VH-VL binders against PDZ domain-containing protein 8 (Pdzd8). Designs and how they scored, part 3

Target 1, 198 residues: PDZ domain-containing protein 8 (Pdzd8), of Drosophila melanogaster (Fruit fly) (q9vyr9r83to280)
Amino acid sequence: HQESLRRASALVSLNFVMQFLFHEFKNSNRVRKWFYRKLSIELDELISKTTTGKLLDKLTIKELELGDQFPDVKSLSVHNVELDKDEQRIENLDLLLDINYVGNFTTSIDADMVLGKKGSITLRVKQLSGMARLQFTRKPYTHWSISFLGDPELILDIESKYQGRQMQSNITNLISNQIRKAVRRKHTLPNYKLRYKP

## First folded at step 1 (VH-VL)

Design c17 (framework fv_clesrovimab)
Fold by ESMFold2-Fast, scan of step 1:
Structure c17 (fold): chain C 198 residues (1-198), chain A 125 residues (1-125), chain B 107 residues (1-107)
Amino acid sequence: as target 1 above (198 residues)
Amino acid sequence: EVQLVESGGGLVRPGRSLRLSCTVSGFTFDDYAMSWVRQAPGKGLEWISFIKSDDYGGTTEYAASVKGRFTISRDDSKNIAYLQMNSLKTEDTAVYYCTRGTSYYEFLSGEFDYWGQGTTVTVSS
Amino acid sequence: DIQMTQSPSSLSASVGDRVTITCRTSQGISSYLAWYQQKPGKAPKLLIFAASTLQSGVPSRFSGSGSGTVFTLTISSLQPEDFAAYYCQQLDSYPLTFGQGTRLEIK
């Protein structure tokens, strides 16, 4: 059982180190601005490219909190690795990660809507878990990408307002379902089905 | 070593104008929203105006008591925020504080994590 | 405008006491609430933001709680340097508004 204990200890140590680094850097203005910029790009795309965006004039991030925990990695494996023709460099690397996130990432978004109406939504991610694929590629240019294999488990806590008043729970459920569909559309690989025992 | 220093306060007669300046150091000015908050003698705090960084649209907001009379602006090349105060009234008498808001929020200046020492504006005859 | 009401307006306490200040809002503001401390002749200092998050460098004896329309600031064991005025502020909508202040005085 020594080898199993060493492997379990290594994973626990990795998660402790990641939690430590997250806590040290989560309140950094550079890190917070990076997340703000990423979310802002996604919201701009929502306005420009979706049917929902036709009801919206502007979406603005009012609050962004990275939460209190980094995702826990339950397992990590190398799915594929490809070397260049000279076998000197990695051209393609696929990692599979079984993640469990319970960190309470929170964002508040203000919506300026058609006809001068105003809305707001506060979204807290209570849980996000699933199998993710982290991929490194050099062609056509060097970059990293992340996507979920299948639908992740996503538990949200949502508070929404319209013209300054809290909305009924059925409206927040509709918003929640729209967010889940957006995650599936952009970050889930519906054409790729992989069975893997973690 | 974040520092905000207000200047331009003084005694002024009703109906006149005054321009306050807030010179900042110790942080990247264009990353942050700026606000002005005032406090009349023996009274509480009143938020007056807000300006986002230019990267986030440079949006401004004003309290109703000063809307149309006061203008907030910024010069990111000089690390200075300004409050132009026109048509001053006796009820504008207060200590004026310059504050840094987190630009963490594109729309909102948010909580004021750093404040200047304040500059006194007295409006009387 | 969102109206902010603090209670009490003033209180007298002794070093070591547990002190609670309440802030009530005229409409729901979720957790968009900050608390500030102001000593005589000085600028205010941020203590707590997002209703319950302690600002860096603020002693752990300070804590905030609440959401929606009712919020509290608690000082678990009052120290001599804590005698000051305390203000709540809503950050939900413009105009940004402050409570009228609570003056904490030595007994």
Scores: ipSAE 0.000, ipTM 0.433, lowest interface PAE 16.6, mean pLDDT 79

Design c18 (framework fv_clesrovimab)
Fold by ESMFold2-Fast, scan of step 1:
Structure c18 (fold): chain C 198 residues (1-198), chain A 123 residues (1-123), chain B 107 residues (1-107)
Amino acid sequence: as target 1 above (198 residues)
Amino acid sequence: EVQLVESGGGLVRPGRSLRLSCTVSGFTFDDYAMSWVRQAPGKGLEWISFIKSDDYGGTTEYAASVKGRFTISRDDSKNIAYLQMNSLKTEDTAVYYCTRQTYYKDSYAFDIWGQGTTVTVSS
Amino acid sequence: DIQMTQSPSSLSASVGDRVTITCRTSQGISSYLAWYQQKPGKAPKLLIFAASTLQSGVPSRFSGSGSGTVFTLTISSLQPEDFAAYYCQQLDSYPLTFGQGTRLEIK
């Protein structure tokens, strides 16, 4: 059928355009600042709100590389759409995306610990795959949010050092589990222009 | 033109305070980290402090020789970086340079330097 | 702290000579190393970053090599304007540290 062929062609075009935009803008200062800021906020919350944070004086992002590919969208469907009372504008949009990411996002973090001890962690995302829900909502303020339906498949490479020496694999497993919990949470993608202070 | 201009140096007695300023022009200040590097007369270079822009978390770092005595700060709206120097010692006598650094990994370096301002601590 | 050792501390050379300066680190720093030139009474100038990448506007006679703990700055054919002090710097971890410097003097 023409409709099925049209849909398949549209997905190929969407993925091509997204990969092009990713490669065009991944090294832009604004895009890198956005990712750096998001990661810094998460690290600050980890220090202030967890028991692990009591062992940490400061976390510093040493490296942030956005990787070599944007997520591939294998399917996209509109789960729900709500228009305003005038039927002129979208108030809520709910999209389901079957995502396969193999882009090698990498970050390296230096940890200043209590008693002047030093640690470091290098995290690389090898694969992230699953059904994502992408929601657009105007109330209470205009924003996007993303969450996964169930547990996505997440494959990480983690390297940890303490005082320059490699840490045991059980420590990397603890870090991996914390990241898996973070990925399963609902994440808000706020429009920077709509926040007084990001 | 890209320019870093240091000011605020001078002669001070031990135990006193001094504030250095670094006024920048010709580039987007909040896209760059700033550092202070000093050089004692006839000696080599010593990095003393670093600050990221607020968009990159405002993180600061200090050399052990100045930690607790010096404070680095910046005002991105005025394009000025500062170094507040407290409890000055004769060992702090040096030319003080302000420098900038990019946030792109393979460009990590101090690519632009000011002309320096001289601080002399003596009785 | 990462200790940086430059060798030699000083050397005398003639215009046209090939000069090599070595920088050794107490810990591995990957390629996070920069080289600077400083002329008397002037601020330092960046020559090379990421161990081997030449800064824009720097003459091609300057080159850098190395990774991990041993790094080299080479000037293939000295010019009169190259007589200066040279410093290596690691940017892998804080505190950032410089080598003690190499003073290049006319023979």
Scores: ipSAE 0.000, ipTM 0.506, lowest interface PAE 14.7, mean pLDDT 82

Design e02 (framework fv_ecleralimab)
Fold by ESMFold2-Fast, scan of step 1:
Structure e02 (fold): chain C 198 residues (1-198), chain A 122 residues (1-122), chain B 107 residues (1-107)
Amino acid sequence: as target 1 above (198 residues)
Amino acid sequence: EVQLVESGGGLVKPGGSLRLSCAASGFTFSNAWMHWVRQAPGKGLEWVGHIKSKTEGGTTDYAAPVKGRFTISRDDSKNTLYLQMNSLKTEDTAVYYCTTEDFYSGLYFDYWGQGTLVTVSS
Amino acid sequence: SYELTQPLSVSVALGQTARITCSGDNIGSKSVHWYQQKPGQAPVLVIYDDSDRPSGIPERFSGSNSGNTATLTISRAQAGDEADYYCQVWDSSSDYVFGGGTKLTVL
């Protein structure tokens, strides 16, 4: 099979190109700011919408490093595609990607807690792997979204402090569980044509 | 062409309240993070606070000197940003600038209004 | 809180190169932005992300950032460049930090 060999070669080429682009743009302040904005929104949601947020007065992002590697795509398939009536425009696209990320994305967060207490958390993503679904749709507005099928494999390195002292593993486990829940959610990717949904 | 026009400044006594407005045009207001930056007479620039776009949650953050006293809000239907200032102090005397942080740029101030003067004195 | 230090004033001869510094602890790990403010006017962004220029800003404006010092460089200085210059960084989600400002005089 020449076809199978050509497909394997194409995937290797894709991963080379993605790694090149990642190293070229990972020090781009615009790319770093996108992650800052995304993380900032997630932290605001945590404070306002969760019961653990009741113990938190404010979360402040102190460090954001994109890490060493872009995710490897081990397979890419088109699960569903819908074209408009003339087959000239994609209306819906559903892609499945088998990804393996080993890149050390790192963020540090300072927490101002109730009663004037202070904490800090440094999170490093050592590994994230699984089947991801990347969806494009024009209804109700044009956007991309990403989600995982089932529970991805997620390995985290978490250092937490309370009043300047190393915290115990029970708090680290709570943080880990909240991150795992966030990773399981469907996330909308920014588009320049994105419109506010009332 | 981007335009930001501040209004509502004036003289107010310590402990008083004042509401500033900023009318925006020439860009997609609903996608922009909006900021207030102030400048005391003869002094440098000082960030006051921001409000995120509604597509990004519409939450607010404030500089330490104004926390609990100032509230930032927005009305995307009118392309207008607001700053509600309560419990005003003499050190709040400054020109207040409305400024924008575009969706595709970040963490810097792309465009500035001409500012409106707030004087807090007895 | 994070602090940025700028010289109070810098003088440059017409047609020569002016350099305005902005010092901060490990500032090279942050993105530095620069604003120009003329008397009675609002600030104008002249450099963003250490070295990028907004549309309409002349090529003689450039920036750099490494270690503990960021620098705004204005080559072939013109009389119209007289202004206060402010550097700015993002330190945290609630702290957009400005330098104290530098008054540039073109002799």
Scores: ipSAE 0.012, ipTM 0.564, lowest interface PAE 8.6, mean pLDDT 82

Design e03 (framework fv_ecleralimab)
Fold by ESMFold2-Fast, scan of step 1:
Structure e03 (fold): chain C 198 residues (1-198), chain A 123 residues (1-123), chain B 107 residues (1-107)
Amino acid sequence: as target 1 above (198 residues)
Amino acid sequence: EVQLVESGGGLVKPGGSLRLSCAASGFTFSNAWMHWVRQAPGKGLEWVGHIKSKTEGGTTDYAAPVKGRFTISRDDSKNTLYLQMNSLKTEDTAVYYCTTDLEYYFGSDFDIWGQGTLVTVSS
Amino acid sequence: SYELTQPLSVSVALGQTARITCSGDNIGSKSVHWYQQKPGQAPVLVIYDDSDRPSGIPERFSGSNSGNTATLTISRAQAGDEADYYCQVWDSSSDYVFGGGTKLTVL
């Protein structure tokens, strides 16, 4: 029982610290550029890999807001740990996290379409929840990766415009489906903030 | 040891074709985005194109000067990257480098480079 | 298409500080990487993500990036720092873009 209380206290402390760090760093130039590049790569893949992409000439990020909360960790467990036999340091660490995110990450994207037509899309992540795997590995160099076990629950709020006018259109459903598909394909995300080059 | 070794360069006439190979070792090739970067003699670096990992969709992108003429492919079972160059022009004369960012998903730098292979397109 | 502009050449006296600039529209919103290339050799990454150094790169190399200008700073310049230096960014419209390169001469 004492151990259970100790673990619950540790999670509360972890969540407070992560929320504090998020608010300290969310407006930093490096963090915003990291998310900008990451999102730009996903948009490039949407154009390249989907039938929707046939109607799109170019997608450009015009606004990016990281939101108002960091993910809440509901549980944390050590799935695997491997130590350096000689030096007793961690070579591999594998953590399982039950994550619930309600932070309202928001991005606005301009769409250049075929025939010179223009559109825009505003995407907000209302909720993302699921079991995530966080892995630390030293070889070939030190890095972290994050992936989900199974499909996470993802709730999106999407607005679309065509030629400056808000549309009552099924295009928001198409974009939503492509985003869910991309998340399902890409369950692993290296974290550049924790890396170093060999 | 992480290394990339290019091969297949040589002399070819305008309008000809050539295939370059890049053998990778020391890292998990299947997770890496692989790039070709070229440098004409005495000139600067120019990105040619890339191929994403199979997990990231295996899609390719090309710089405008080579689009439609060059094709990038990979064989993860052999840890090898390829560049198929068709309809070669004299301005394609360059040292071709194989390069990657070991942080595959959202790295945008080139931290590992091969030594390059020279392609000369001349009559 | 997105373009990066570097000076063609920069000279620095032995032991002094060299600064190489890389200019681009709103480059401060992008991650800038810097490469050193010596004659007959492949490029070597010396700075990534604006200011981070790969393992093995001396602390004399530093970077900054704000507004429309990124800067590579080489303090206490040594003869072995003579090389061509290239800046590079990723841009959503142009993919990977290199600057034209700057030849650094250590006097």
Scores: ipSAE 0.000, ipTM 0.514, lowest interface PAE 12.9, mean pLDDT 81

Design e04 (framework fv_ecleralimab)
Fold by ESMFold2-Fast, scan of step 1:
Structure e04 (fold): chain C 198 residues (1-198), chain A 124 residues (1-124), chain B 107 residues (1-107)
Amino acid sequence: as target 1 above (198 residues)
Amino acid sequence: EVQLVESGGGLVKPGGSLRLSCAASGFTFSNAWMHWVRQAPGKGLEWVGHIKSKTEGGTTDYAAPVKGRFTISRDDSKNTLYLQMNSLKTEDTAVYYCTTDTYYEFLSDAFDIWGQGTLVTVSS
Amino acid sequence: SYELTQPLSVSVALGQTARITCSGDNIGSKSVHWYQQKPGQAPVLVIYDDSDRPSGIPERFSGSNSGNTATLTISRAQAGDEADYYCQVWDSSSDYVFGGGTKLTVL
């Protein structure tokens, strides 16, 4: 009893600390520029490497808000830990996290399209939930990777315009489905792992 | 002892080809985005192109003046970056530098490690 | 295509403050990096991400970036600061863009 209560209290304390750090740093110029850079790279790949991108000349990030909450960790377990031959250094570390995000991350993007047409999209992430695997590995090189075990639950709020006119819900649903497919392709085991340089 | 060493520069006639190499040591090359930057005699720095790490897609991008003529590749097993230059023009005469983004701060796209450069002269 | 403009040259008296500007459309929304290049040598990073210094770069070097202009400031100029200085940004449509370079002369 006491042990399980202590463990539950520890997780609550971790989430409070993470929320505190998020609110302290979310408006930091460095943190905001990091998200702008990552989003800009993704948008450039969309333009250059997809069929949809062939209709686009330029994408401009007009607005980026990191939202009002950090993801809640509902459970955290060490799935695997591997030490080096000297047993002094972590060689591999696998963490499983049950994540629930309800933070309203929002971005607004303006699109310059073929034939001088203009579009805009405002995307808000209402919820992202699922079991995530966070892995640290030193071979073949030192890196972190994150992927979801199975398809995460993703709830989006999308507002789109074409030539200044609000698009219908069927069009926003198509965009939402494309984003879900992209998340599955890049971030769901076994399809693809997002890797971070430490 | 982080180091980048370029080689392969020399004199070549217009329309010719040349391959540059850049040997890396002292950092985890396989994690790094690698770039080529050139500088014509008495002129400023000009970005040529880059290749991303294999885990970030291994894709290449090129500056407009060299697109379609130059090809960047890498061999992570040899810690070596390559620049294959075809259909060379007199305007390609420059010192070619091998460089990488700040590898310890993945927030930064600054070029913190530079080789000493290798001179490519395109003339007849 | 995105373009950065620097003055061709700037002169500063020994011990005084030099300011080198880098102008670009909405450059304040981008991360600006500064490089020092002495004759016959490779460039050396002196400022990254607008205002951060790499290890080994003296505190006399500082940077700022706001609106349409980024500035490299070199306080208490020394003879050894005489060099060409280049600003650089990443742009989603133009990739990596360098300014034309500024020759700093220490009188």
Scores: ipSAE 0.000, ipTM 0.509, lowest interface PAE 13.2, mean pLDDT 81

Design e05 (framework fv_ecleralimab)
Fold by ESMFold2-Fast, scan of step 1:
Structure e05 (fold): chain C 198 residues (1-198), chain A 125 residues (1-125), chain B 107 residues (1-107)
Amino acid sequence: as target 1 above (198 residues)
Amino acid sequence: EVQLVESGGGLVKPGGSLRLSCAASGFTFSNAWMHWVRQAPGKGLEWVGHIKSKTEGGTTDYAAPVKGRFTISRDDSKNTLYLQMNSLKTEDTAVYYCTTDLSYDFEGYYGMDVWGQGTLVTVSS
Amino acid sequence: SYELTQPLSVSVALGQTARITCSGDNIGSKSVHWYQQKPGQAPVLVIYDDSDRPSGIPERFSGSNSGNTATLTISRAQAGDEADYYCQVWDSSSDYVFGGGTKLTVL
């Protein structure tokens, strides 16, 4: 019984510390640059790899706000741990997290389209909830990955403009649906970079 | 020991073509982003273009002055990077450097950490 | 197109501190990398991600980046520090942009 109370207290303490660190560092130039760079890579790949990207010349991030809250961790469990038999260090670490995010992450993106046309999109993440897997592995190279187990609950506010005019809600709903499909299909956040040993 | 060795530079007439090669050793080439950077005599550094690793999409990007004329490619089986230069102009005269972004930390830095010695391309009549 | 501006030249007395600036619109939101190039040689990365040093680069080299200006600082300048120095950023349009370069002279 006391152990259950201690575990509940540990989650409260974890969430308190994570919220404190988030509020302390969310306006840090280093943290903001990290998100800026990761989002820029995703946008670059959208232009290069999708049929929609053929209509786009470039995407520019105009605004990036990390929001007002860090994800709340409702549960944390160790799914798998594998040690290196030679060095006795962690080779694989697999964590399961029940996450609830309501922090209002917001980004505004300007789109330069073919034939000199201009567009813009403002995306706000109102809610993201689900079971996530956080995985660390050293083979073939050291990296971290985050993926969702199943379809997360995702609620977005989207505002879009074309040639300075606000687009109809049916178009913003189409964009929202495409983002949801992309998250569901990948089940992996492509916001990590492999650390590799030459 | 990470090494990059460029080759293929030389004298070429305006409107001509030339292909540069960069032989890589001492690292896992297939995981590296590779860049071409040039430097005209007595001038500064100018990025030409890059090619990403296959694991990160394998896409190419080019600086505006060379887009449509230059093509970057890689052969991971030979640990070799290429720059195919077509429709050469006198302003393309420069030392061409092969560079890599090894990205050895989680946060990455999107810079050029290892450079080759360079190969001179002279475009003149 | 994004542009970085550096002074053409900077002079420093032996043993004193040199500061080389790199100016760009909202450069503080970008990661700045610095390269040293000696005559007839390839560039060498001396600072990455604003302030981090690659292995083998002396602690005399440091960097900062805020607002519209990034700065490379070389303390206790040595004759061997004479070189051209270039700043570089990555822009969201996938452009890698270099500054024009600064020639450092150690008097």
Scores: ipSAE 0.000, ipTM 0.534, lowest interface PAE 11.7, mean pLDDT 81

Design e06 (framework fv_ecleralimab)
Fold by ESMFold2-Fast, scan of step 1:
Structure e06 (fold): chain C 198 residues (1-198), chain A 126 residues (1-126), chain B 107 residues (1-107)
Amino acid sequence: as target 1 above (198 residues)
Amino acid sequence: EVQLVESGGGLVKPGGSLRLSCAASGFTFSNAWMHWVRQAPGKGLEWVGHIKSKTEGGTTDYAAPVKGRFTISRDDSKNTLYLQMNSLKTEDTAVYYCTTGEYSDYLFGDYYMDVWGQGTLVTVSS
Amino acid sequence: SYELTQPLSVSVALGQTARITCSGDNIGSKSVHWYQQKPGQAPVLVIYDDSDRPSGIPERFSGSNSGNTATLTISRAQAGDEADYYCQVWDSSSDYVFGGGTKLTVL
């Protein structure tokens, strides 16, 4: 009872601190490079490892904006924690978070295609929400992982062009559906865990 | 202390094959990404390929000039990295180094080469 | 296909500051690592992630990376700093790119 009230107060403080840190560091070179490189590896996978990539010669990131808000944590619970008996270090930590993101992350990508054709896409994340599992483990090496327990809610604004002409809504909807499928495949349990080294 | 010792280099004719070994000690080999990097006489460094840790699937990637001809493998029980070189060309003449991979961020595979062996010379000549 | 360009050689007077550049298209968006190689020896990592130093590397070594140019700076140059210096970036899973190398001569 009292613990519930204490947890609610701690959650408000956590969200305040995370928003503060986001606004302080969103324009730092290290943070911007981190997001730029993360997006670059996803684009590299698209070109190198997919059939669609065979139609693409080069993808170039033209714009990357981290947006206005950090994800809001609506609930946080400790699912599991294990300590090292010798040093009192955390060996495993398993957190469940109910997150809601409305920060307007935006990226613009130019595509050079086969036969000299050109395309572009501008993607904005209006909302991303769902129940996430955040896991810290030291074995086999120290890392963090995050994945969604079910399909997250994802709302996107997409603009796409081919040869300088804006593409129709049905093409934009196909792109949106492919992005949702990729998020589900890569970041939903048990398929894949996004890892972060502390 | 962390050490890498390459062996297996020598003289081989064009079209021949050669297998290089790299013996690792002083660290947990099974957790490490391993790279091969080469250097032609009087020339610069050139990445050859890498192999990921067993926990990350043990997958390999290769530079374009060697893809399809070279194979990287590892034996974690022996703390040993291998480079099998087939269909050797004169252009493959180089000192071959094995290196450990370290990364600034797990997500990128943006690895720097932390520790290097002393290298082993491979000469491909008629 | 990504390319890094370094000058072939740089000279510096003993005790002065040497600057070695590494140029690449939008290199400022990548992490640059620097290696030192002395004659007959294996390369040694001297800078990683643009500006971080490994343990044992003197504070005289520093790095920066912005726009199209990364720079390795060696202050208070010593005779023992004579070596070839290579920059390196990761471009894709199958493309770890090295610069051509710069020979530093301490006069």
Scores: ipSAE 0.000, ipTM 0.533, lowest interface PAE 11.1, mean pLDDT 81

Design e07 (framework fv_ecleralimab)
Fold by ESMFold2-Fast, scan of step 1:
Structure e07 (fold): chain C 198 residues (1-198), chain A 121 residues (1-121), chain B 107 residues (1-107)
Amino acid sequence: as target 1 above (198 residues)
Amino acid sequence: EVQLVESGGGLVKPGGSLRLSCAASGFTFSDYWMHWVRQAPGKGLEWVGHIKSKYDSGTTDYAAPVKGRFTISRDDSKNTLYLQMNSLKTEDTAVYYCTTVDYGLESFDYWGQGTLVTVSS
Amino acid sequence: SYELTQPLSVSVALGQTARITCSGDNIGDYYVHWYQQKPGQAPVLVIYYDSDRPSGIPERFSGSNSGNTATLTISRAQAGDEADYYCQVWDSYSDYVFGGGTKLTVL
């Protein structure tokens, strides 16, 4: 059964290459700034979408650590692939990935709240695992999309403070639930459009 | 080829209303955030507001000087962006540009030629 | 609200290097984008995300951004580079901020 052994070897090679690239570039100023700005955009969306946003004047990212590891791909299946008629290039690609992330991505956010109050949140992603669909499409423009097929397993370590004192667990649980809801939604990856801009 | 064509500008009295349109072509309009940016005669560029794509909740945001008076909307079936301007002031006199942000959502990568709005008695 | 400051005007001799600055509090933490506007025309994006050039923009145009100052550099200035130049950042929470603009004159 040489084919099964070759497939296992291919996944090991893919994970090795991805971990190598992650460690080479995670401390790059360009990569860190990109994640910083991406997180800022997501925080602005969270503030505008929620009733909780009415209590917030300003959010400031104080710490951003990309963590120890890139996600591990446990399995990869090609769900659909379409090639250009004459050019043999990929026009549509639909991949199913069983992803396991245990990299400890960490961010610390300071919040200036209404009435001059101050809060802070430190979020660490201990584990994120599940079946993801990764889609690439050139029509009508080149873009990537990612979504989870079911509820992913998400284990978070959250510290919340108000006026320098630890917040109650129910507030931490509310934050956790909002993050879980955001992760379950379809997300378009704009970085590849940035790379392949017309 | 990406094209943005503004229309609907003209002369209007203070306190009046005007609706601007922007016809888009050459890209999947519904997937992009759309913005209005204005420029008063002889002055600099000023962001007016935006409307997000359906993938990013379709919400609108406005610059402080126009908040409560201007409304941005879109019709994805017609590839058209709108700016409804109410309670117009002389300070709203400007060329109004329709523009898209890039996929990173920060830079304005395509601009229309603009439409002039003059608010005068 | 965030504020960007540009000089009102900059002059450069033909063939020399022009530098246009954009100052803001910790602007190095933002991505800075630059636009060129010629009289009677719409703005044109010339630099985005601090230092990237759109297709069609000559390599004479470059950008940098660190600390409190971003800089647009135009090497080997040509007469056709005369224009108003605007810097721009996207601030957190729905604010797109433009600098006041700098008029570049090629002598």
Scores: ipSAE 0.011, ipTM 0.598, lowest interface PAE 8.7, mean pLDDT 82

